# Designs tried in a protein design chat: VHH binders against q9uj72. Part 10

Target 1, 324 residues: q9uj72
Amino acid sequence: MFCGDYVQGTIFPAPNFNPIMDAQMLGGALQGFDCDKDMLINILTQRCNAQRMMIAEAYQSMYGRDLIGDMREQLSDHFKDVMAGLMYPPPLYDAHELWHAMKGVGTDENCLIEILASRTNGEIFQMREAYCLQYSNNLQEDIYSETSGHFRDTLMNLVQGTREEGYTDPAMAAQDAMVLWEACQQKTGEHKTMLQMILCNKSYQQLRLVFQEFQNISGQDMVDAINECYDGYFQELLVAIVLCVRDKPAYFAYRLYSAIHDFGFHNKTVIRILIARSEIDLLTIRKRYKERYGKSLFHDIRNFASGHYKKALLAICAGDAEDY

## First folded at step 22 (VHH)

Design L1
Fold by OpenDDE, last read:
Structure L1 (fold): chain B 324 residues (1-324), chain A 122 residues (1-122)
Amino acid sequence: as target 1 above (324 residues)
Amino acid sequence: EVQLVESGGGVVQPGRSLRLSCAASGFTFSSYAMHWVRQAPGKGLEWIGSIYDSGRKFYNPSLKSLVTISRDDSTNTLYLQMNSLRAEDTAIYYCARGMKHFWDRSEYFDVWGKGTLVTVSS
């Protein structure tokens, strides 16, 4: 099911933008032991990413210092993560999140799922490039080494960024649906491979047809079928792909809700989604969130976060008058 | 009507001190962060510093040692004390009101005065 709604972000280019003055204000805000966190919020959450890059450049030119570096030095906790996160270009932010998801003990599989299931081919290519430049590692290699099984195979497929685009084929959709149905029935390794190949490589438009045909032949929703037939992170990844195909904003609404209510406010997820989607479809995400769960995203953030961290998140999220 | 009116500008010699005032009216002055900004001839706007309703102060690093911002909420007045004035300090000085709520999505400075001219010359 595809809603086909126009998507909108929450952060837009500021009018009458002055990167030098912004850099001056940030310089003042970060100077000394008493950081002006409100200034940071008021500036950085009210500038688009391109503008923030210009501010960083001005900052560097004026002070000979890296703005992100100074923020990391002067700020702490989740507030630091938000402010620093805002300063990354989108591909580099994704790369940053993936790097940290795989670095150290354990792997944040949910982060990998969220990013790789939701990004376009272009975003994936830019992400891979940014990852390589920043960390001198190959993203595919790191994913491969940090994951296993069909989950790994599916991620490896997604990270190629070679999903088909454009043309739809109803006949092929019917055929693919049969393959998916058979995969759900047999549940062998080979069938899992076939399943993920279809979900990872077919265009969104084509997959919508496939899902419809799947329902026609099986009498079951694609997500329900996956939930019934598969388990673990492989299952979660497959579901994420399907949800993104149907309604990407709705998927992120689901992720945010789960992060807030099911995982005791998982800060990394909330921060990542708000920042990454702020200029893309965060307004639409808010709408889906409210429609699905009855409370606004703003409301839940307000109730579960605290301090300047809360203020920063709310500033990014924004909200309707009734939410304030 | 919300209004900011700067005063105290004029011609001063290098090395002298000058105190500017900004009279606020039409809003609850004590509830807002206030700012000083200047614009030199042929140059862009330059942030000087800010003072919050809590009294916390922040300054442009390049000007920190030369300026002091203060406020008197009982008289709805913002002040800018400038010391050791130089020729490069010649500018129109503006007071501005800071945005109160982040959800307003307005410009950071939502109210401006008309400015007062300070000319530093021998």
Scores: ipSAE 0.895, ipTM 0.969, lowest interface PAE 0.4, mean pLDDT 94
Fold by OpenDDE, fold request of step 23:
Structure L1 (fold): chain B 324 residues (1-324), chain A 122 residues (1-122)
Amino acid sequence: as target 1 above (324 residues)
Amino acid sequence: EVQLVESGGGVVQPGRSLRLSCAASGFTFSSYAMHWVRQAPGKGLEWIGSIYDSGRKFYNPSLKSLVTISRDDSTNTLYLQMNSLRAEDTAIYYCARGMKHFWDRSEYFDVWGKGTLVTVSS
């Protein structure tokens, strides 16, 4: 089963937008003795990213201060992360998340998987550029240095942003399916390489054909086969790719559910996905979430988060009045 | 019917003080954040300040020292005290109601008064 092409976000450009007035309200919210967190939520979660950039510019112009800087000074904990996160352009936000995933002790492999498996060629190119500009490092080099094995090779393939687009070839799909099947049987390094190359470079349309042919040949679902044949982050990455090809919103619904229920509410993942997908397909993600898990994303966020942090997430997520 | 009605505007000399009122009706006034906004001739809307149902107040940094917002929930009235008025304070002053719930994707200010004109001139 494959998802349709129509997706929708939860945040849209506000009508009658006034960046100066918004900046004034944010100034009042941030520059007083008391911080008006509700005002921050009410404004920033109800403006699209482009509008938020205009607000930041107006804020700078009026007060000679950086809005993000003031937020970081006045806000704390995960609420700060949400508010500040909203203020990044999408490519820069991806770059930011990747940088922090690799910076310091350890690597957040799941963050790398989530971003690199799900982004389009255009998004990848933009985030590479943003990464370089912001951190004066090459994203590919950093990924290479922070990862290893076939996991690294696959990430390196994805980060090139050179996936084929639009082309379909049923005959080739059958051939590729055989390669994948053999790879699952032999499990050699060479076969892993061939497998990841197919998954990373073929178009989504082509891969859907490949997966169908794989099912025809092996009698097994592609994800199930991967789970049986491979392990570690390499496995997780392969699965992520397949899931994104099938239904990207469903993939994010899965990621959110896992973050909330399996990891005791993994804040970074929840924040990242909500922010990154808020203008793309978060509404669709919500639908997939509800369909698959029986509870709304809104419900789960409400139950597991608290304070203004919760309010901010819920505002981004949005929901029906009955969810309250 | 939900409505806001501003009053107290007029012509005043520079340096004088003025108190504006906003009478609310048709809704539970005490449950809403209320706001003052103004529009000078030929300029855009300018936020003056807000007062929440809790009584918390927030002001435009540029106007904070010149204005005080208050509310009387027993009379459903919002107030704007302005001191040391200047020519640049000439504007139509509006009271507005903030939306009650953030899940409402409508405009943040969901109800507006018709405004009251304040003219500061020597």
Scores: ipSAE 0.893, ipTM 0.969, lowest interface PAE 0.4, mean pLDDT 94
Fold by ESMFold2, look of step 22:
Structure L1 (fold): chain B 324 residues (1-324), chain A 122 residues (1-122)
Amino acid sequence: as target 1 above (324 residues)
Amino acid sequence: EVQLVESGGGVVQPGRSLRLSCAASGFTFSSYAMHWVRQAPGKGLEWIGSIYDSGRKFYNPSLKSLVTISRDDSTNTLYLQMNSLRAEDTAIYYCARGMKHFWDRSEYFDVWGKGTLVTVSS
């Protein structure tokens, strides 16, 4: 669905693009004893994803080598995660992040929330396709087996990628608002189910009307009400849905701020958001971040990370003139 | 103004060696990574190698054993030593300055020389 508001990323197609020369320089950077990490950053963060795919193809044709594989051999830690992550097509990056969020002993619920609460119907469709092709598994089945309770039910609804599109209905918005209000009063399993079905299935435009009517009826902001009524990952997922409906770039700004400051050092979250939003709305996210928190995202990343990892994150984020 | 001027090109016989120079002016040469790139007739640009302000060097894997890059920061001069020249080394040879800030939205090679022609022929 088209939302009407303009958003903008930080990474665009490079002019005068030469994938063969880029591949030659990456070969020089990766195939000796010494690795030119600065060259990796300067090339790969200055090309859009489609251009990076062409570089990887040229590299393979020229050397018979897998560029991602060579980078994983030469690089380590978070810097490796950034540089390898840039080389995934966007649907495959989402699929990759979801796969690793669920693989093994633990589940990274925050990753599931961030991806599934924020993606459009089209993005979810492409991500499911990429997941099946890459891992020979069904994304919906994996989510079902790795999660439980109302948290699972909500994720299962989101991953269908079938949010309503089309006309708003103010009378239905008023009815839906009353259902949400009753769910905060009664808190039964059935009320939780009705609540998440409304939040997952109604269009963004309809939900904005619902949230207005909820405030009219209850005198409460929807996020405050959810925080008072529920807890755990179910509550966090419901809040993420509401925040994405209101202002998706602001949601990601909040998540970045939290990952940097309030919830410890969550490198994976910072990396994932910067990469996934770099060509979509990361410039808009940067603007929301500065408006809300006073300091630029660039400034906070500079203090959060070090070395080539920092340089890569800053290259993806870019900055305003005063940051330099 | 920032300028790069290559010299030392000319006609040379196969099997011989040749040393190219690139004179830099208008900027703090010692602070920048410097690069050599060539273009053979009818072909695209080919990166030869790079040398950083630290003296670290990186080469196109296909040319690594044939060339040596050096710099003299006291004379603001970049050098390319080419050995065992072959007819396929006939090209215009350019020096280029690398961009200093990795987060700029400019081309990585932001300043180019006009090039010097090397012709390898009997």
Scores: ipSAE 0.614, ipTM 0.883, lowest interface PAE 1.8, mean pLDDT 90
Fold by ESMFold2, last read:
Structure L1 (fold): chain B 324 residues (1-324), chain A 122 residues (1-122)
Amino acid sequence: as target 1 above (324 residues)
Amino acid sequence: EVQLVESGGGVVQPGRSLRLSCAASGFTFSSYAMHWVRQAPGKGLEWIGSIYDSGRKFYNPSLKSLVTISRDDSTNTLYLQMNSLRAEDTAIYYCARGMKHFWDRSEYFDVWGKGTLVTVSS
């Protein structure tokens, strides 16, 4: 009778879709003397990813050219990153972001956390497949070599994509809550291992019961407890898992707010979330953002971004009537 | 009432030129991007090109050497000049008004003309 909570994106399959005409108009936008950046935005942000793939096929059939390649030739900076990113199939986009987070001398741990803490078993499976196909590397091996300690162990557990699914067990929730409480008190390597195994392996439904039981036992919120007990990227990853379990759209709203309002507007994080969530829950993320922070996501993007880059982000985000 | 009315179609011999007009009424013509689209017998729609309110122009790469789009905002008229016409240019030619806001719409055009037939035959 009663239904679960539903989420919604901002980008849907376009009605009356015509990939041939889309490809022709993109050809005009990209192959002439001038570049029609507004036409790129108007077409590509208003088609779902599956439709964008059909457009790219039509473009190649008509002109013998690679649409993404032509875009990279004509576009620059963050606008290029948005428009090229829209053309990635979702598993390949996740793989692309993880590859670049780990390639080179450093590691972007926040990118690893954001992707691996939030993706479902199916998304992780498809992402590993795409990573292997595109880069001829094993995602798990790359995470292992680029990370260390309990942070690595937690990421390695998440990337297996084997979180439990199905029914809840209230008796086990109480037992697991006691284990989490003991882990926060004792903080040994064994306790850290038990804690991350519970957070990585139990279903979202079960973990919500565990967190309620943790509150009952300790009198303390789970996030607050983790913040007091642990530090570094391990602590940040555990918090991300808890936030995703509780309210994944709210987690992404928090990430967007931080990316916009920290010292520098963190373009890569904003681009990644808007693209990756656009067909999944970006509308719901937008609602959580306004509820939590008072201003709409649309308002904040308009205030802090500029040019065609801003136009593209706003087209993906969309707004409520009062934003316009 | 927003209207677009094409004219200038007819029968023309291969290798000749032809100029089409599109008379606009019922809206502020100078504020909109305008487009030409054609449909050959038994074929789908083919975008020819666009001209923005700024005067910037964009053409289907397959047709760019054969066509020129222009606009006269003082007479609310859109033009299509076609050169070196071939039998495959036989089509109904439409003018269309571009959408004003891209982030709240998924369609290219919100108003179409009724079209003018161009027949290229020996």
Scores: ipSAE 0.606, ipTM 0.871, lowest interface PAE 1.7, mean pLDDT 91

Design L1
Fold by ESMFold2, fold request of step 23:
Structure L1 (fold): chain B 324 residues (1-324), chain A 122 residues (1-122)
Amino acid sequence: as target 1 above (324 residues)
Amino acid sequence: EVQLVESGGGVVQPGRSLRLSCAASGFTFSSYAMHWVRQAPGKGLEWIGSIYDSGRKFYNPSLKSLVTISRDDSTNTLYLQMNSLRAEDTAIYYCARGMKHFWDRSEYFDVWGKGTLVTVSS
């Protein structure tokens, strides 16, 4: 389906914003013997990222202290990850998640897929700059080192951040669809290369035409064809690209459902998506989640998380247990 | 109807102590976090402190040694004790109720009193 629908997040600039009073309340929450975790949630999840930056500045000005540092000292486990994550500027949060996906034992390929398949050219440019500044490393070099095969080649294409924009050419869409169909039939390395270059480089608008033409010539849905033709992380990445082109909020709803149900509650994935999408399309993601899975995202988080961690996730998610 | 009514304000000399009260009605007082906030003339709101239903207390770090918050759940009353008052403590003092559920995207202080004026003057 063509995705031209309006999208909406769950966190907006707060009305009556008072960063000085917010910083005072955070000071009371963090600087005593006891920590007021409820107040941390109530303030930080109800301010947009730009407002959170102003609160951190007020906190520093008022107390000579680093708000994020004070939070890391007082908090632990997944609750710390949520609250600290809210304080990252969006490009730095993406860079942070990619860095930790690739460092340590093994690589978290699903994190790489989720971020790189879904981000716009501008977001990719900003995350590369943040990655270099924060870690003194080149993001593309790290991806190259930590991945291999056509999976690597596809990620390397995406991370360039050079997808065509605004382009649409119906005749070329038919040609591109034929190339994709041949790639599914022949499955050679050269065909895999042609396939991922089309998926990574054509505009979203053009790819939607391509997917329609693919259905016309093959009788198959593009995702079904990829699932039948390919395997491993390459297949998963190609599917993620197609799903993001079609309906990016539905892609994230699928990722959240899988993170909650498939292998136990995968905390890292739930935290990452809620934070990263909270000001972009998390409300739309909630709608897709309820439509597809029958229960609201709020309901599922309430059932599978606990403590202040649960409360923070529910505050970011917002909504209703029985509606959406 | 949910109401908060502050009392105990007035003109007081520097160095004196003052106790403010906040009478609550129309809700289960004992199940809510309660707060004191003040606004000096021409200034923004300043948070003084909070007391939770558990009895846990949290204070603005700059006022921590000057004030004490308490509550009496049997009389549905919130208190603010202020000691060694200074001219800079001149303000309208408000009590406020903290919202229990934030996922409805309402402001955290969902009920305010009308305020009581404290003037610290010779």
Scores: ipSAE 0.696, ipTM 0.910, lowest interface PAE 1.2, mean pLDDT 91
Fold by ESMFold2, last read:
Parts: structure tokens; C-alpha cells; sequence
Structure L1 (fold): chain B 324 residues (1-324), chain A 122 residues (1-122)
């Protein structure tokens, strides 16, 4: 237990997994006159993504039908989005969310930020491949055409998926911190470029040293300095990068709290984070959420969502004993 | 002690009908979804159908025309009516209780009966 920043999800492989029986029960839930939404939840939120793929395959084999298609036909609104989203392999889900962030009405910059600032090199590589295969288009080209300015330049750097790995150099960390400090003081286009290049390209390990050195030379926290120096989506993206380097689960807890409370319950953001993090660090995100905001994520979802949509979100989130 | 006991199995000729029952005890039967599952010789488990506390029913699409599930909450009894039985319906038939709490994520059924054998033979 002394491994430091250990993370854990809320959804694990089911130990007595029977994809044929699962597919039969889903068939009963979806193919009759009535839809058994509770059975959909109880099965699909209690299997890991790999197991869900096997269920979809069994469903197709038994009935000649597309499970996702049948769910979209029977379900509506946000409940449909949750249940369909669970059926995407993780790289394809990221690609799907980025596609719709850019191809809908306007551009959803917060979706671009949340995905690209938080994913590892491997995850970015896999999502670019999934995007190309699914949409017959280049993710980088779409980001370029749908964004502008230093926000675009920063996203374009992140989407390359070439962050340095395993690199630490304390002397260079001090130099990098000085560059960041100068960029916060000067605020020129050149300084913005230097700042985002450091934040996008240095390893997480190196950036943690850089942030310590930044505090030493400036007397300021890195996030506070960025908030004071910059604005707009560029500032929000830089902050997201720093927060993900420091404590990625805490970043997502912050995003969930904002999505639930700041402008009404922002369904797309809550759904995206719960699904994407369910097998990675959603349990850790829950812990950070309660630590920072006093109430559990489970409690807030229960109070702000309703119906089968709520039940699906709560099943993915899970709770501590006191939540039940 | 939570208990489910199936009965009504036996040897039956093809084309005939059979009703199985499942006696429930040790829990509030009327508050739970109940299920029928079967296992034919040499095959895996096959879900037959479910009935909720509301009375809503759902069936395996492959069996929908052959079976009817019902419940009697006053006697804590679950029923399975099977019609036009075929040799392929030979199986051990189980009743099962649906899970009530979603934090038990690995299984949908938390209590199983011991099963009753139905043999469809001449």
C-alpha cells in the first residue's frame, strides 16, 4: 500500500463471466415489446469493456443483430449515451468523443482539453489509429481546422503523443522553471510557445521537479501563475496539463464537480469521464472528489440525475457503504 | 435462511406441457425479480426468462413462444409453464433470485435452487 499514487477503477472483469447467458438476457431486454432497462444496467455496468465486446459478439452470433444498434433503437437521451458509450473500446470511445466535439454545432473545447491533456503517449497513439479507422480522417488535421491560436498549437503538440518518458534532470528542471517564470512575466507569443512546449514535451516526472523549482524561484504555485498570466481556452488547457501532471484523478474530480454544479448538470462531461475512467482510476477520482468537496460523487450524481440514467451512472461510479 | 426449491420435473412425452414450481422462503419474495435458467446435457446455462416484482416479464427470444413465467406472491411461488415440449428441452431447470444491490457487480443472480430434472422422452 506504500506505492504512492496508486490508482484504481470501479469496473473489473467479472469472475464467473458467461457471455452467452448475458447475450440471451440482453436479447430478452431489447427484442420484445417492452425494454428491460434495469437488466441492461445490471449486466453491462458489471462487465469490463473486454467482456462487453464478447457479449456483443455473442449477441450478433445468436440473433444476427447489432447490440449497440438495438440499444440505440430502444433507448433515448442520456441513458442511451451511457449504455452505448460503455460498448466502445477505450481508444474508439476517445476518438468518438473527439469526433463529436468537432463535428457537432461548434467545437467543444473542454472535451478536447480533457482528453488530450490527460492521455498518455500510448493512449493518444491508439486513439489516432481508432479515429482514422472509424472516420476515415486524420485527427491532427481535424484539430488544426477546428481550432486556432496558441490553443491549437498546444493541442497539436499534445496530439503528437511524443511526451518524453522516464526523463528526469534536476539541473534542467531549474532551467525549465526559469523559462516558465519568464513566460508568465512577458506573455509574448514567443513566450507562450516556449511555455506550452515545456508543458507538452517534458515527462511527468520532470515536470513535477520543474513545478517545485517554479515555486522556489517565484513563490507562486504553477496553476495560480498561469491563471494570473493567461486567459481563454489556452489558459484552461495549460492548467489542465499541470493538474494532470500533479494529480490526474484530482483533475477529473474537479472536472466532474464543475460539470455537476457550475452550469447545471453537464451530461456529456459526466458520461465521458465516468465511462473513460471506469477501468483506470475512477475509484481514485471518487476519493479525491470526497476529499475536496465534502460529499461523495455518488451523492451528487444521485441528487442531480434521475431515472435509469441515474441508475447507470451510479452503477459505474459505485459508492462506499454510507452511500447505500 | 434463504432457500429456493424447484419441483414438478420428471419424464414427459414430446408435444406435452409441463408446469414447474419454485418455492421460496427466507426472504421477502414479492420484492425480488425472479428467473428461470436451464442446463441441457453437455451444454452451458441458458436463461429462460425473468419476472419482476411489478409483474413485467422478459424471455429468451429463442424460447418466447414456448414458455410462460408467473408468480404468486401470496404463496411465495414462482412458476414456469412449458408447452409443446421437445427433446431439446431436456435439462435441469433452476430458479434464481435477482440481485437487489448493484455494488455486487460480478453476478446477476445471488440465490439458486438445486434444480429439477425434466426429461422429454418417449
Amino acid sequence: as target 1 above (324 residues)
Amino acid sequence: EVQLVESGGGVVQPGRSLRLSCAASGFTFSSYAMHWVRQAPGKGLEWIGSIYDSGRKFYNPSLKSLVTISRDDSTNTLYLQMNSLRAEDTAIYYCARGMKHFWDRSEYFDVWGKGTLVTVSS
Scores: ipSAE 0.532, ipTM 0.842, lowest interface PAE 2.0, mean pLDDT 90
Fold by OpenDDE, fold request of step 23:
Structure L1 (fold): chain B 324 residues (1-324), chain A 122 residues (1-122)
Amino acid sequence: as target 1 above (324 residues)
Amino acid sequence: EVQLVESGGGVVQPGRSLRLSCAASGFTFSSYAMHWVRQAPGKGLEWIGSIYDSGRKFYNPSLKSLVTISRDDSTNTLYLQMNSLRAEDTAIYYCARGMKHFWDRSEYFDVWGKGTLVTVSS
């Protein structure tokens, strides 16, 4: 089990950054009859989010126009989603994704799972704030309204952003492991509640101990146990939590692989993960992806995506020379 | 050695036209996007425009009506035609090569010329 390893993103602050010149180039790319998609890629995928915000500001100042607005107007399809997505601050992007997951056609439970299972308390707080600011709605209320059952309860627990941090208690871990074991055996509503409460509220460090103790007691892996005992989105959410606790980059590698290979290249998922994780741990995700699946993320993106959309994704993903 | 050399700069009167050239050597010119950038005294770099290997052109919106970029791949030369020059157009004009591969984490403009000075004065 790989836990607590140093993680790295793929996008970093560009040296010699000039927001004015970047904005000029983007202006040229977007305000003419023809759109320079390559310029968009070359600039936006090679700037960190903070720098992109400065570019947007410069763009607004120079042209009196909103950069995202112009991109939305001039771009189309998934390429638009990538470029526009890059222009959101991280909390606002999460809020954006959650909003569309709930307010679009149907509910994208997988999006809810992915985001809420993986975000820190701080990130959750920020996305809640961003969500309220952007949409004038309460994220918790919307989640509550759009989901049901133990799945809802678990999401509601996660969205509180009140997970314990730092402290570990081996004795308590053993007790919690017993509770989890019992929950897997009895599978009642009450046990589901206890199970999700533990998984949602204990610190990652503590949960790692819990999972180890669970293994010791049951002889079974926590994920395997969950898969055996539970079903539906509740199950998927629980698994996501466990996977994030064990190795968050590995979780996203799994999500990306599934999105690419199991769901016919689920564009929203791929885009969301690449953008959201580009400055956090996308490099590590790539490593986990390669280690687990034998092919690079870059390779798979290259093979399944096309056009400027592909170029954009690959630029975000980046890759080793051997992947090209 | 990869090299870009600008020429054609000098002193011109307002309202006049000027054509700058950039001679490329040491690389397959026809395979690269080329750019013009300028720097006025006391100001930052300003992007003028670009021309791709495909011949597609893009310009700074503020300069679009005043400039034309072209290229001659047979002679490995990039051109900047400037019309109706003003005092504000006084600057060092640079030719730059655009990065060929996006996975290169270097700066987008990976090769620069030394620049040519254009002075617009009465």
Scores: ipSAE 0.897, ipTM 0.970, lowest interface PAE 0.4, mean pLDDT 94
Fold by OpenDDE, look of step 22:
Structure L1 (fold): chain B 324 residues (1-324), chain A 122 residues (1-122)
Amino acid sequence: as target 1 above (324 residues)
Amino acid sequence: EVQLVESGGGVVQPGRSLRLSCAASGFTFSSYAMHWVRQAPGKGLEWIGSIYDSGRKFYNPSLKSLVTISRDDSTNTLYLQMNSLRAEDTAIYYCARGMKHFWDRSEYFDVWGKGTLVTVSS
């Protein structure tokens, strides 16, 4: 099931990088009555995150002002969210998204699922630290407070960042597959616990074996079995974990497609995924998107977004000339 | 061939004004954003300002009161008017073309002139 394709992002370090000049240009773009949104797009979407941090530092040194603060003051709506989002280091951005997902009335469970199901142990550790530093709260405690049931238990397991790595055991995989099959048959609280423990703690390599064995034993796909046996956010989280194990870029392609077509262009999800994956595997996500749905991600963004917001998303997404 | 050629540089006294020109050829000048950048001796590149095809202008905040950028699309010429020149304005001044499409993934300034030297001295 795992194709082993090379993963690539869409944003790369700019050659001949000059953070001072970029900061000057951004200063000019943000100062005055008329904001140069094109300048913001052309600079920030063509610099990697590390370079953007250097620009922010130069900006602070030159003007005594915070670049993100000035963007939030001068920009509006979803365009602001894109530009400001680009200025966060990846762990801080994840922390930011999680905090906002849990802040106020209600919880964005889909945001929690997307982030916690897809991040590595290292990423989880870093976002926990960033969360604590930025908001003076413990991420685990907030998740615990904002969620309930087996959904909460599974998120709490994932946020520990203690997934096994590297080792595979075919015999153990067969045993775990039996446990998963039994869990789908009995569906008790205890079985749900065993199921999420396996999915949250075994290595990706091991889980791929487990899923294969599950197919052999049950004659059913792991995702189909979960969809048949479970419901609610618990079910959605389990499916997300399985999809990430199989093909993480494909999972994000699915999330983007759903956000665009099923949820009337869910801006927060689209923005979050494009920004978070721009330097990791967004090119691969685009490929999976095109393969799965027949149209390019670029095409759909172009058709469903508007204004400078659209331009910013398209700049991050990038695309072939044929897509334009 | 795409080409930018700066002119108008030279030696000037402090407090004087100077107007630089940039002649563009080999492309549809009116369709591109144009920029001025300078480099003082021993220093890095400094952005001066930009003018879009729409005529919109943006400037380095530190230089805004001292410079004016304009363009004449009928003659394919970019201009930089500088007033109240100081010794620190001594530099090579470059005109540059902005990228046309964001998907090109090239440098923000995709075409440069050779530059013109401006020396401000008493």
Scores: ipSAE 0.887, ipTM 0.967, lowest interface PAE 0.4, mean pLDDT 94

